VH-VL binders against o27280. Designs and how they scored, part 83

Target 1, 266 residues: o27280
Amino acid sequence: MDSMNVPEVLEIKRIVEESESVKTFIFSWDFRREVRPGQFVMVWDFRDEKPMSVSLIDPVRSEIGISIRRVGEFTDRVHGLSEGDLLGIRGPYGRGFELMGRDILLVGGGIGMAPLAALADEATARGMRVDALVAARTADELLFLDRLEAAGVNISTCTDDGSCGFKGFAHERLLTLEENHDMAAVCGPEPMMFQVMRILDERDVPAQLSLERYMKCAVGICGQCCLDDTGFRVCAEGPVFWSQELSRVREFGRYRRDPAGRRVPW

## First folded at step 3 (VH-VL)

Design q8 (framework fv_bamlanivimab)
Fold by ESMFold2-Fast, scan of step 3:
Structure q8 (fold): chain C 266 residues (1-266), chain A 121 residues (1-121), chain B 107 residues (1-107)
Amino acid sequence: as target 1 above (266 residues)
Amino acid sequence: QVQLVQSGAEVKKPGSSVKVSCKASGGTFSDYAISWVRQAPGQGLEWMGRIIPIFDTANYAQKFQGRVTITADKSTSTAYMELSSLRSEDTAVYYCARGSTDFGSGLMDVWGQGTAVTVSS
Amino acid sequence: DIQMTQSPSSLSASVGDRVTITCRASQSISDYLSWYQQKPGKAPKLLIYAASSLQSGVPSRFSGSGSGTDFTLTITSLQPEDFATYYCQQSYSTPWTFGQGTKVEIK
């Protein structure tokens, strides 16, 4: 484990408004500290720290991007910042995605497209064929379509209300797609990921799933980050897990943990 | 079918490291997981960890975390288990075993012949 | 860690006997339980997985049952080649853990 664990104070170089509720904050980054898609950083607003997935990894421009959805006091404060303002960043932390084979499927729901957008960039740079299924409640909540298109990704969309693409849920759309893939990467609400995983398992497509769960400890020891059935820590052993690692987790897709560690339904 | 052949017996000094190999033949190396299980003289079986070679990902028992490294070389269809900071208590027969990539099955259906590691004190 | 306890630690039996070995987990493990046979100087051999599924090539006289915390391995008509040590193993949570073993000896 690295001994240096101090936040670097970085200037917000650029802000991209992805939707009404999501912004991507872009910073200059020294790539001697390697970052992989699927890893996260701790974002410090000088009051509180929260884990955020890295959504842009651009070593040519020496930039990283962090996409943040407005869901509470911390994220509301961060959304109020402007270009030129400062944030503390430490990390990266966690296990990132692994790329295998030549054809990959990305399945993202809502903000779960953020780490998958970074993965799409890496996969296309490696010459892989990338198909992305982008899911959201409404058309306005579909994220990163322009970035995926620019990367040469083959995009399918679905929305719960039918306002863009297939009307229905990600797993319902996936059932209508017959293309074979060497692997898949999935990120979004756990109930969506559970349904998608089951379909991919039936098709013998190995899948990696990214869990966006509670975290309190940037150095990896935190009871709230634990997957009870396996004992895996999201911050230390995740956030990315292979589907076979999650297959026995009773909690996956059914329950989440509140801050007190109690099981609550999705 | 798939057969696992392990490297020969080792005698090591306390504080040194040992690296045991497990060569698979008769099947696609990437179709399964490889676990390492040890057995001290007169004792039961102790799981150390496993690797899924196709994914290049390894999982370890907490007791061995920081001392054990499990790796795989797909070009030679060989898995390795390296144990560092050896103590006399590490004297055991070390087995590799083929299993499902599915954690839930717990299936270890093909085993290597075992490698005796003696840590002299 | 999940602790696995086997009972008995040893038993004496004759060819043709019905043998039962029990395994108890310190917490519920659903059906994530395997049984292995080990003969002196040999590697373990998988007999049963998922608590009750017979591994291909294993004689039908072996059967497994149970769920949650209590599991049983049964050998309905003991054969000479069945004198060995038997281990249960949970795969519910890492680290995977084994019972201490049950030695089946000739009477």
Scores: ipSAE 0.000, ipTM 0.385, lowest interface PAE 15.9, mean pLDDT 81

Design q9 (framework fv_bamlanivimab)
Fold by ESMFold2-Fast, scan of step 3:
Structure q9 (fold): chain C 266 residues (1-266), chain A 121 residues (1-121), chain B 107 residues (1-107)
Amino acid sequence: as target 1 above (266 residues)
Amino acid sequence: QVQLVQSGAEVKKPGSSVKVSCKASGGTFSDYAISWVRQAPGQGLEWMGRIIPIFDTANYAQKFQGRVTITADKSTSTAYMELSSLRSEDTAVYYCARDRYEFGGGYMDVWGQGTAVTVSS
Amino acid sequence: DIQMTQSPSSLSASVGDRVTITCRASQSISDYLSWYQQKPGKAPKLLIYAASSLQSGVPSRFSGSGSGTDFTLTITSLQPEDFATYYCQQSYSTPWTFGQGTKVEIK
């Protein structure tokens, strides 16, 4: 069935506890309604609805998974649910990732690894070589490591506190990685994504970035048509954008920092 | 070492707007978010919103949505907070702060000196 | 919005005392909690982030603990420069919210 604008009431088939604050909710899915990595769905608890990225796409089992971080009242209610309980799912929506080339880099921060885990599954199924840089504040917040390893992904980790892998931020870790890639996909906090993108731009690696804050605008729930309180043209289809589409981010690629930390032109 | 220097004190009439500046020096302006926090006389701290300067993306506390606009000029390493339709209840010291925004959590480790805004008739 | 409640609202202490301030979140915030010190007429200063991590340059007499909903700031052997107002702040979800503050006063 092809109605993307009407919520389907689906039973929670399985719940995977990814960390103390993140759960993946798994549902049976009719793949006549195509889902691609990087797309999102609206999750409805019969009181409020929120956009959530699709983190598992499994046509063999006829399942999708949605990973949800506990961050507020809505997500706390959803985290209180059990297998057998019901949620409304509407979608999918948005522009997904596009795969190109043979070797790809994934850079994910925190819950941003969720859509990238689905992308990793697709890329490895296509026979691509996948390198993933998985970043989080602490070791306990690193997500999907076992799943990525099982898929044959080459994994690098970093944590802000040094509790696992490289001590530092994702972009600092990326500077120590010198692999050839045909493309990259990046999802996480916007400051992380910007720093990663500038490095990839300097290396001439085309990157796709998932800007999760634009999910609400993509489905028109922001209260004003194509709301843009940031100066970006949110009416462009998201949440996934090529780095070339983010012209303001490309401006920083033309700047470097001198020894005093000042921003100067290249 | 990073420093944030704010514009000077302002006295405004009800119904007008005020625009406060926050100039960063020491070179990490584009790497972090800039948050704006206010404090009314004798009261606690209240977060208003933040901007990620490189994206010019801003988000706001619901209480201020529609009245507050936070912007950044990357060429001068300056963030701005504009508050419109001023009321006497907006009398406060307004602070900018560097906000390390990774993984949804934020720490404000460098603060401006504050800008006193008085709204009086 | 997540509500942050501090206890006590004020306390009186002497130099050399151990001071404990508590902060409670209206829902679990994991370890997304920071502590700030504010002296009269000055901007707040970050003391602790991620519930227990000491900010660079902050004296070791300050420490933080807790997770989930209940958090504590401890100052061992209080110094004259420590008389100030202290705030907790959650960064688990926007908007960032602060506790009401705890004023540490001279006895």
Scores: ipSAE 0.005, ipTM 0.438, lowest interface PAE 14.1, mean pLDDT 82

Design r1 (framework fv_azirkitug)
Fold by OpenDDE, second read of step 4:
Structure r1 (fold): chain C 266 residues (1-266), chain A 121 residues (1-121), chain B 107 residues (1-107)
Amino acid sequence: as target 1 above (266 residues)
Amino acid sequence: EVQLVESGGGLVQPGGSLKLSCAASGFTFSTYAMYWVRQASGKGLEWVARIRSKSNNYATYYADAVKGRFTISRDDSKNMVYLQMNSLKTEDTAVYYCVRPSYYEGYFDVWGQGTLVTVSS
Amino acid sequence: ETVVTQSPATLSLSPGERATLSCRASQSVGSYLHWFQQKPGQAPRLLIHDASNRATRVPARFSGSGSGTDFTLTISSLEPEDFATYFCQQYDSFPLTFGQGTKLEIK
């Protein structure tokens, strides 16, 4: 078995509260094992295992961060942990984002900003101009704003309730923005991504989108994260996909499969 | 704009007490740890106290020189951090800076302009 | 605690010259060493973080290097506004500690 597939027991170095529902767990990381924004790791709390996106990649400090939203039993347990506690981490897995051009647009919703925050760091480090449209239901759910600002990212916010920034959805805000970018990276609720992708396609902006699916093995063997018709495995061929690839995925923006394998509409 | 503004400094006698305040603006205060750092005239910088965020149970840490005498606290609803200084000594005379660390608490990236505390008989 | 020592205490140079400031830690601090610039009557300003990363709005003439115990701040070509006191600080372990400073003065 590849060493990458064996969970490494790591100590939580720091915990950062991103919001009431989101915490970032920071770990020491051996960067001999490469990790890219958009890739994910499997987090094991010695009871269950869940895929989580890497939200922080710091080769200077030899650290990575994993941002986790409290949404269920597993994440409840993890959120109960303290610094010094242990977690199992294996990975990274999947295809990450690619950077191209000079100007990049990031469009993120909720916890979807996690991988985009990491991408923003890389892009800005490369001297790229980064615009980020950060969306959430409410102002208090907007993630990584201070972090992004510190990195030199130009931020535009939108909230469903209008408590911060543009009142409305990400795609609606995007329509009000006239500037074109060399590429876009998108991550968030799939309905959001679907609408955003359509707009970007109309504008001929190359776009990459990070999908979320029920994932078990993370190594492309179990098939539970397979996308209908295409056979794309989110853990192997994704989770980052080009818009052209997703255009072939009928289920994108329409439905997903639950843990039981049943179709669930978005 | 990110800003820290200290207040509360002044002249006190040895053994006296003083409470410093720091008003933060321009960032999500509640997610950050906050620090106090002091600098005696013509001298170097000295870390004084640290208070972590709510997610870290507002844990507090102190330099040995002030342990038991100083208390750091915060009010997230007001974007304020405080330093209660008791049993002040002449060696506590310094400019006291309120300091914000980086987002993940790796370095000090924002400093206030400081407030002068003079302990003298 | 980790003691941080800077050298020289004072450095006298002219505009246009190269400045090299040293900072030594009593034990390894990895890359968790930061540099600050302080002008008279002002608060310290972050200059370099994590040994070699320029902070926001820091001119390219400033650079940091080193790891472990020995670190260097370099100013490739001094500008008049660069004459100030420079502090290094370790963020590896608590208590956080600062160097005593290097005063860069105009010759």
Scores: ipSAE 0.417, ipTM 0.778, lowest interface PAE 1.3, mean pLDDT 94
Fold by ESMFold2-Fast, scan of step 3:
Structure r1 (fold): chain C 266 residues (1-266), chain A 121 residues (1-121), chain B 107 residues (1-107)
Amino acid sequence: as target 1 above (266 residues)
Amino acid sequence: EVQLVESGGGLVQPGGSLKLSCAASGFTFSTYAMYWVRQASGKGLEWVARIRSKSNNYATYYADAVKGRFTISRDDSKNMVYLQMNSLKTEDTAVYYCVRPSYYEGYFDVWGQGTLVTVSS
Amino acid sequence: ETVVTQSPATLSLSPGERATLSCRASQSVGSYLHWFQQKPGQAPRLLIHDASNRATRVPARFSGSGSGTDFTLTISSLEPEDFATYFCQQYDSFPLTFGQGTKLEIK
């Protein structure tokens, strides 16, 4: 018996610097524990544990990749590691993305492109047409463009400052793109996802959106996480949700929760 | 379309020098490692040199047969990779290929046409 | 250094026949073994990466198998354009090494 809740100590096989603030850490993985795009793992540096989305899934090589953005003490320590160093990995956790139809739109903001890059690989391998809208604050923060291009993905970009592609936000760029997709997958800052969801709903495009802020609940830190109006247990049923489910939630895109469970504006 | 176009091959005397160039297009060159691989007439392939991207501090690696004589370098502003070959020997005679690996450096994905280097008196 | 050995050196077959090419590594390379096709005067073309993964636009008649030290490239039904030299390569350890090639020729 192997448990998802017991960390395995794994060697970092390769490190790829995706940008000044993002690195992909690649590990050997035993695919008797299958990993799906949209799932996450708990990364343990022997001091703290944090949830990280899986960004590379390769059963042929028996490898997974985890892309980590440097945003605090934990991630700063992990970024200081080298090939050959060890990390504890638990998981996978959460509900993965589901693919349907013949074409898919991916809309990713910042590090939200990490789980979508894994999804792009699966969709492409299945023969789907993949269009990706990659959004970031600046050109230097656009992630996985080279990897997506190598996979045969059709790429559109936008940056808040106009340093690459369309100048503006993801939802503004989406309004200029043709509406001909069988489904969409969206991951990024919650306000961005809310605006994108509204446009996709108006176009009758079914979308799955990832609510990464609730990932910690899936590992037993808090089993009480749920959304206000629907009674969803985000940690048990998420972090990936269909747009029809999220459109009924008053807090999605408007409020987050503090440690006491109170609604706080974004 | 991803392309690698090599140049700089030719006839050179033993002890001489030659610099090979490889022009890359159709991908974001600066994020990929680049390799040189050679093949002597009627023989197998032999890895020569590797240079990693700027994110990996342009780390370089060489086959034992060429260490101290060959230097791999790159110019990301021009999408070029180079192989400076010094103190050439007759056994360096081969077709030299510029090669791009997969994004995470797991296999050789794209090959140039090759450029012939002949070291003869 | 990991030595990679291919057999046979030459394989003579007719179109429509099945071809089986072998590659053996002197020590385990996991699944980090790749197959290339090379025609006279041309650069090598990637066929199979990571032991069994077909590269983009490679016909389904090409398949790879094996792990550790013993690997096989199979062409289920030979077409005229398949008569070429085939190389295997390990990408597990440095120095990177190639087999000496198997020449597939028409009889």
Scores: ipSAE 0.101, ipTM 0.614, lowest interface PAE 5.0, mean pLDDT 86

Design r10 (framework fv_azirkitug)
Fold by ESMFold2-Fast, scan of step 3:
Structure r10 (fold): chain C 266 residues (1-266), chain A 121 residues (1-121), chain B 107 residues (1-107)
Amino acid sequence: as target 1 above (266 residues)
Amino acid sequence: EVQLVESGGGLVQPGGSLKLSCAASGFTFNTYAMYWVRQASGKGLEWVARIRSKSNYYATYYADAVKGRFTISRDDSKNMVYLQMNSLKTEDTAVYYCVRPSYYEGYFDVWGQGTLVTVSS
Amino acid sequence: ETVVTQSPATLSLSPGERATLSCRASQSVGSYLHWFQQKPGQAPRLLIHDASNRATRVPARFSGSGSGTDFTLTISSLEPEDFATYFCQQYDSFPLTFGQGTKLEIK
């Protein structure tokens, strides 16, 4: 419906600081416009629009939350806002996560935990057993640990510097966890997701992965939404993809594209 | 695992001062707002004060009945929240509860056992 | 300020009976109305949050309903441990306000 393509000006109801660099902005939401974990919205500060994953979906309180990491001019301006200030929200857009089975593994890196936190809420509400591997550079950048614990999620952590949990990368920690799951959901930097996907594939665990960088076109056709070999459009087909879909993409985890469409190593 | 333990209550004369303490354990204390709620004997509950986390600049908010007399503060290095009560009145006699709200501040989730403050001569 | 009023002040019933407790707000609080149980000498215990959501480890016999200004807490079949004082609270606006309580006592 065309109404999804027009920004609605919403008041910031509450702001929760998740870390020094991440804030969650909470808005009242009319759930006649359905939102699912893994979908994104376009956030408009009346100068620029940027795609942001939905990190809280609460139909009972009639609220959604959007977690934003401070990187660059747009997010610096948004982080300067206060409760009561206004933002334009357009959406939701994209394909959300699908849940199946009884046990799910969540693997999140940095801000990639934002859409996975919303998924964790849905999975626990369905009575699934949820295990989460939360990865970050340092302990201060681990996100949503208290929220996940409150939801009954079994948490493992790893940090690059060893300041909390396992010292190392998410895929290295995953190799030490010899558990079987009915499915997995993964969100974070592409190199991390590629390594995690390979391990899950070897274990025959079907995985869904969210490609954050491809949330640039919220409506229709955009060249930056295409994947190398398959021609997938993130606004129509993503940002969530099954591992079987991504295994056929030579670019995934190896190369990225600059604004001109040229291949650049990670 | 999650626990709040109040201390510092007692008997004090009108016009006196008292400082309440609340020791928190079993959660990431520095990310939560903290509240004080009181209850006079046989009466209802009354919100007293709120302090937000460091990331929200330790913003404080007080009930009109105590504004200017009470000060809420916290020490994140010790997982402590405090309530400094000055110019106490007989009407301040109550059990004082330390309270943690839900993560996104929507309802009172975890309560301490309470500490009794009696203001009388 | 939003005034929250509970009725009745006292409700006398026998074990096995159904209890219905009412809470009314002076202005709309949406669904931001919560119910607490308090036994003598104990801290309040969260029962229902956001009008109708049962808190963790709260028995299925407790249920909440309502929105806007009129709210109800129902206990479908009273157990002996349910005889306590019940408070409702709005969390829509500051100052946060509580009802005066309904005392549920054995007939």
Scores: ipSAE 0.011, ipTM 0.556, lowest interface PAE 9.1, mean pLDDT 86

Design r11 (framework fv_azirkitug)
Fold by ESMFold2-Fast, scan of step 3:
Structure r11 (fold): chain C 266 residues (1-266), chain A 121 residues (1-121), chain B 107 residues (1-107)
Amino acid sequence: as target 1 above (266 residues)
Amino acid sequence: EVQLVESGGGLVQPGGSLKLSCAASGFTFNTYAMYWVRQASGKGLEWVARIRSKSNNYATYYADAVKGRFTISRDDSKNMVYLQMNSLKTEDTAVYYCVRGSYYEGYFDVWGQGTLVTVSS
Amino acid sequence: ETVVTQSPATLSLSPGERATLSCRASQSVGSYLHWFQQKPGQAPRLLIHDASNRATRVPARFSGSGSGTDFTLTISSLEPEDFATYFCQQYDSFPLTFGQGTKLEIK
């Protein structure tokens, strides 16, 4: 029996509305299938299947949470579900984050805070000091602030429009923060992650970055996983990569590929 | 001091209506889900309704026994929770407790003293 | 719905004795089980949340254990103020359900 590659039909136990466009769906989980922060699952609504990062990992309650932004037909249908309704879940898949040192920095943009919220819970449970820089376009798109505060995380915010915290981009806010960290974890829009990575490299802080576009490759779905000029099979080793690995990728932070395989600027 | 104080209980006839109020103090009310739980004389506890915080769009959930008859609501500007009870039945007779629920934790850590609702002809 | 059953209905003990109260769920509830104490004429008071975590300012003599379908509340050495009715509650699934209660009374 290969239960990891077959969707298990689970009841939605609770739904947390994180914002107007983001909901967290909470399920019972049998932790004989270990889940680590930074891993993802395939969510099946009995029509389509999409990869979603695990945002809550709670072995004490025997729960996982999956945070989903409403961006299209599949996510609109899932957002229409209620507590007690059923979804298919298979996984987990991919390489998760690794925790090192005593002091860590989390830098998240928008829904990229979802896997970082799970990492924050694990880091604080280990007794680590956690600083989080939470970035979004507007205050309404800042996610998990209450959860991070409850976990004892030291929070800094920034919004593009200045509606909450620092007015500007994540990398601009990071330049105003002087504390050194043993490691960092970064997840959000690729251009933001690239700029943040450059600053962390200059500060000699090793960083792990999560690339959502590589999640489908980890489950064997065909896509643009192997990047020009890298010389490695990124899809087999993602979605979390160390900054040292990404520095070899000319595509990272500069362009993406459309369905036809053409380079498209961010 | 964290407190929940219920009011509005009393005697009503079957088919009547009653509105319960709950005044919260001593905590950041607008961040918590709020519940109503009832207890008939000499019986166990029964969950009635839940209303979530503004961050959760004030989502409501009801026990089947009261769905369509009861409405839970809140006014964060006044730190108030309400339970509008319509089409009351004799089996709705109970002490009604206003209860605070934890954020993700889901447990009932603060209870009001309760208000008695008696539905009798 | 998940049915929660407590046993015994009544437990008669003396101060200084150990009390063991049981709670069983009709299906697995993981660790989503809370214990409450209720004295006559008073609201319930949270004692243990998530099967084994003592609530704030609850004396160390109270402890909870179990997972899945079988749960236990233990009071290691009864004090006079501990004689009350105890309820367990599952929050694994809606509707939220409570046990019928165990009344702890003085022998």
Scores: ipSAE 0.000, ipTM 0.399, lowest interface PAE 16.2, mean pLDDT 83

Design r12 (framework fv_azirkitug)
Fold by ESMFold2-Fast, scan of step 3:
Structure r12 (fold): chain C 266 residues (1-266), chain A 121 residues (1-121), chain B 107 residues (1-107)
Amino acid sequence: as target 1 above (266 residues)
Amino acid sequence: EVQLVESGGGLVQPGGSLKLSCAASGFTFNTYAMYWVRQASGKGLEWVARIRSKSNNYATYYADAVKGRFTISRDDSKNMVYLQMNSLKTEDTAVYYCVRHSYYEGYFDVWGQGTLVTVSS
Amino acid sequence: ETVVTQSPATLSLSPGERATLSCRASQSVGSYLHWFQQKPGQAPRLLIHDASNRATRVPARFSGSGSGTDFTLTISSLEPEDFATYFCQQYDSFPLTFGQGTKLEIK
């Protein structure tokens, strides 16, 4: 029980290059510590610790995967590691996705596809029909398309610049897709998730959304990890929330907080 | 051109009935929630009724002042919104606006020109 | 219900001057507050949504600020066409409620 909060030093078993800026690091995992899609772990390089979503859950091979985008000093150092090198992992943390019904829509933006890729594997294993809307700024930032196709997922893409699929934003593409889903799961930039949530609410599709950016609260020093109106802490109650819970949060999709606590538009 | 045009306003006696109509054009009407908002002379705006889209089962909501007396409805095949007003009171005297709610943006983005309803003896 | 109160009821200014209009809510509405402009005989026009965001085709001289219970609409340099009635509206809770308006009139 306690071991979940103590970093375990694990060897990098395999590294998968997902794109120029994203790698998935694969570790052997003892599934006596259950991991579910939508949960995250703290990754420690013996200098800094950062939260990362679990993107692969494979009990047959006894492996988990953690997908990391190169965006700063910590992630640049981790990207420089090789198979055989060591990282500290603690967790898992957070509430995972729940599956219901016969069909599911996944809507992912950028690295937000990481937790949704793990969910796609579980949904297909349960015999659900899975449709995925994969969004990014450009074609080279679309993630996990080969993995989703191999799993039997029906894929739609959109890019802001039109370099692959629909030219436009995820919510604009969603308006052109069929409305036949028992549930949805959404992960990506907060403004994208807000717009998608509103469309799904109009269609009476229950949705779960993952607030991955707030996972930094798990390090205990970064300020607000509670959602404004609900008091939910992402590390305790999230990162996955039902859309009806997020509709009560005044800042969701409209504003973020800077380090001084001031509201800043997206 | 996105447009909302109201009709059916007029003079009616207290206790009477009146039905307002709103014709929508220039947008995909059946995907939007529609509202009626009123304004008495020299006063502020007051929302009256709301009807959601078919995807939300045409759910209706009413201001307390009109609940039980007014009924909002829509006909998506004709791009029409209606407000049936029964048991009218003098305090219902106002200009009535048909308003489109921008669901994705969360605000009223298109307003009709308004139709005057006067309730007096 | 959440009551929104605007002040002043009337503001008399000259073209070129700065106008500051206030809106106060009886309880916190976060940033869920919009501003509308209405000219005589016309429907309201959205100016500012979500406290501080200018609507499409609204001139840069209009700005909104505030959060919680205290909100301000500012017009940095009045043009003749700006003399109108301004309303604030909260949508944090049902019923949706509007202020009684501030009439901006020429001095």
Scores: ipSAE 0.000, ipTM 0.365, lowest interface PAE 18.9, mean pLDDT 82

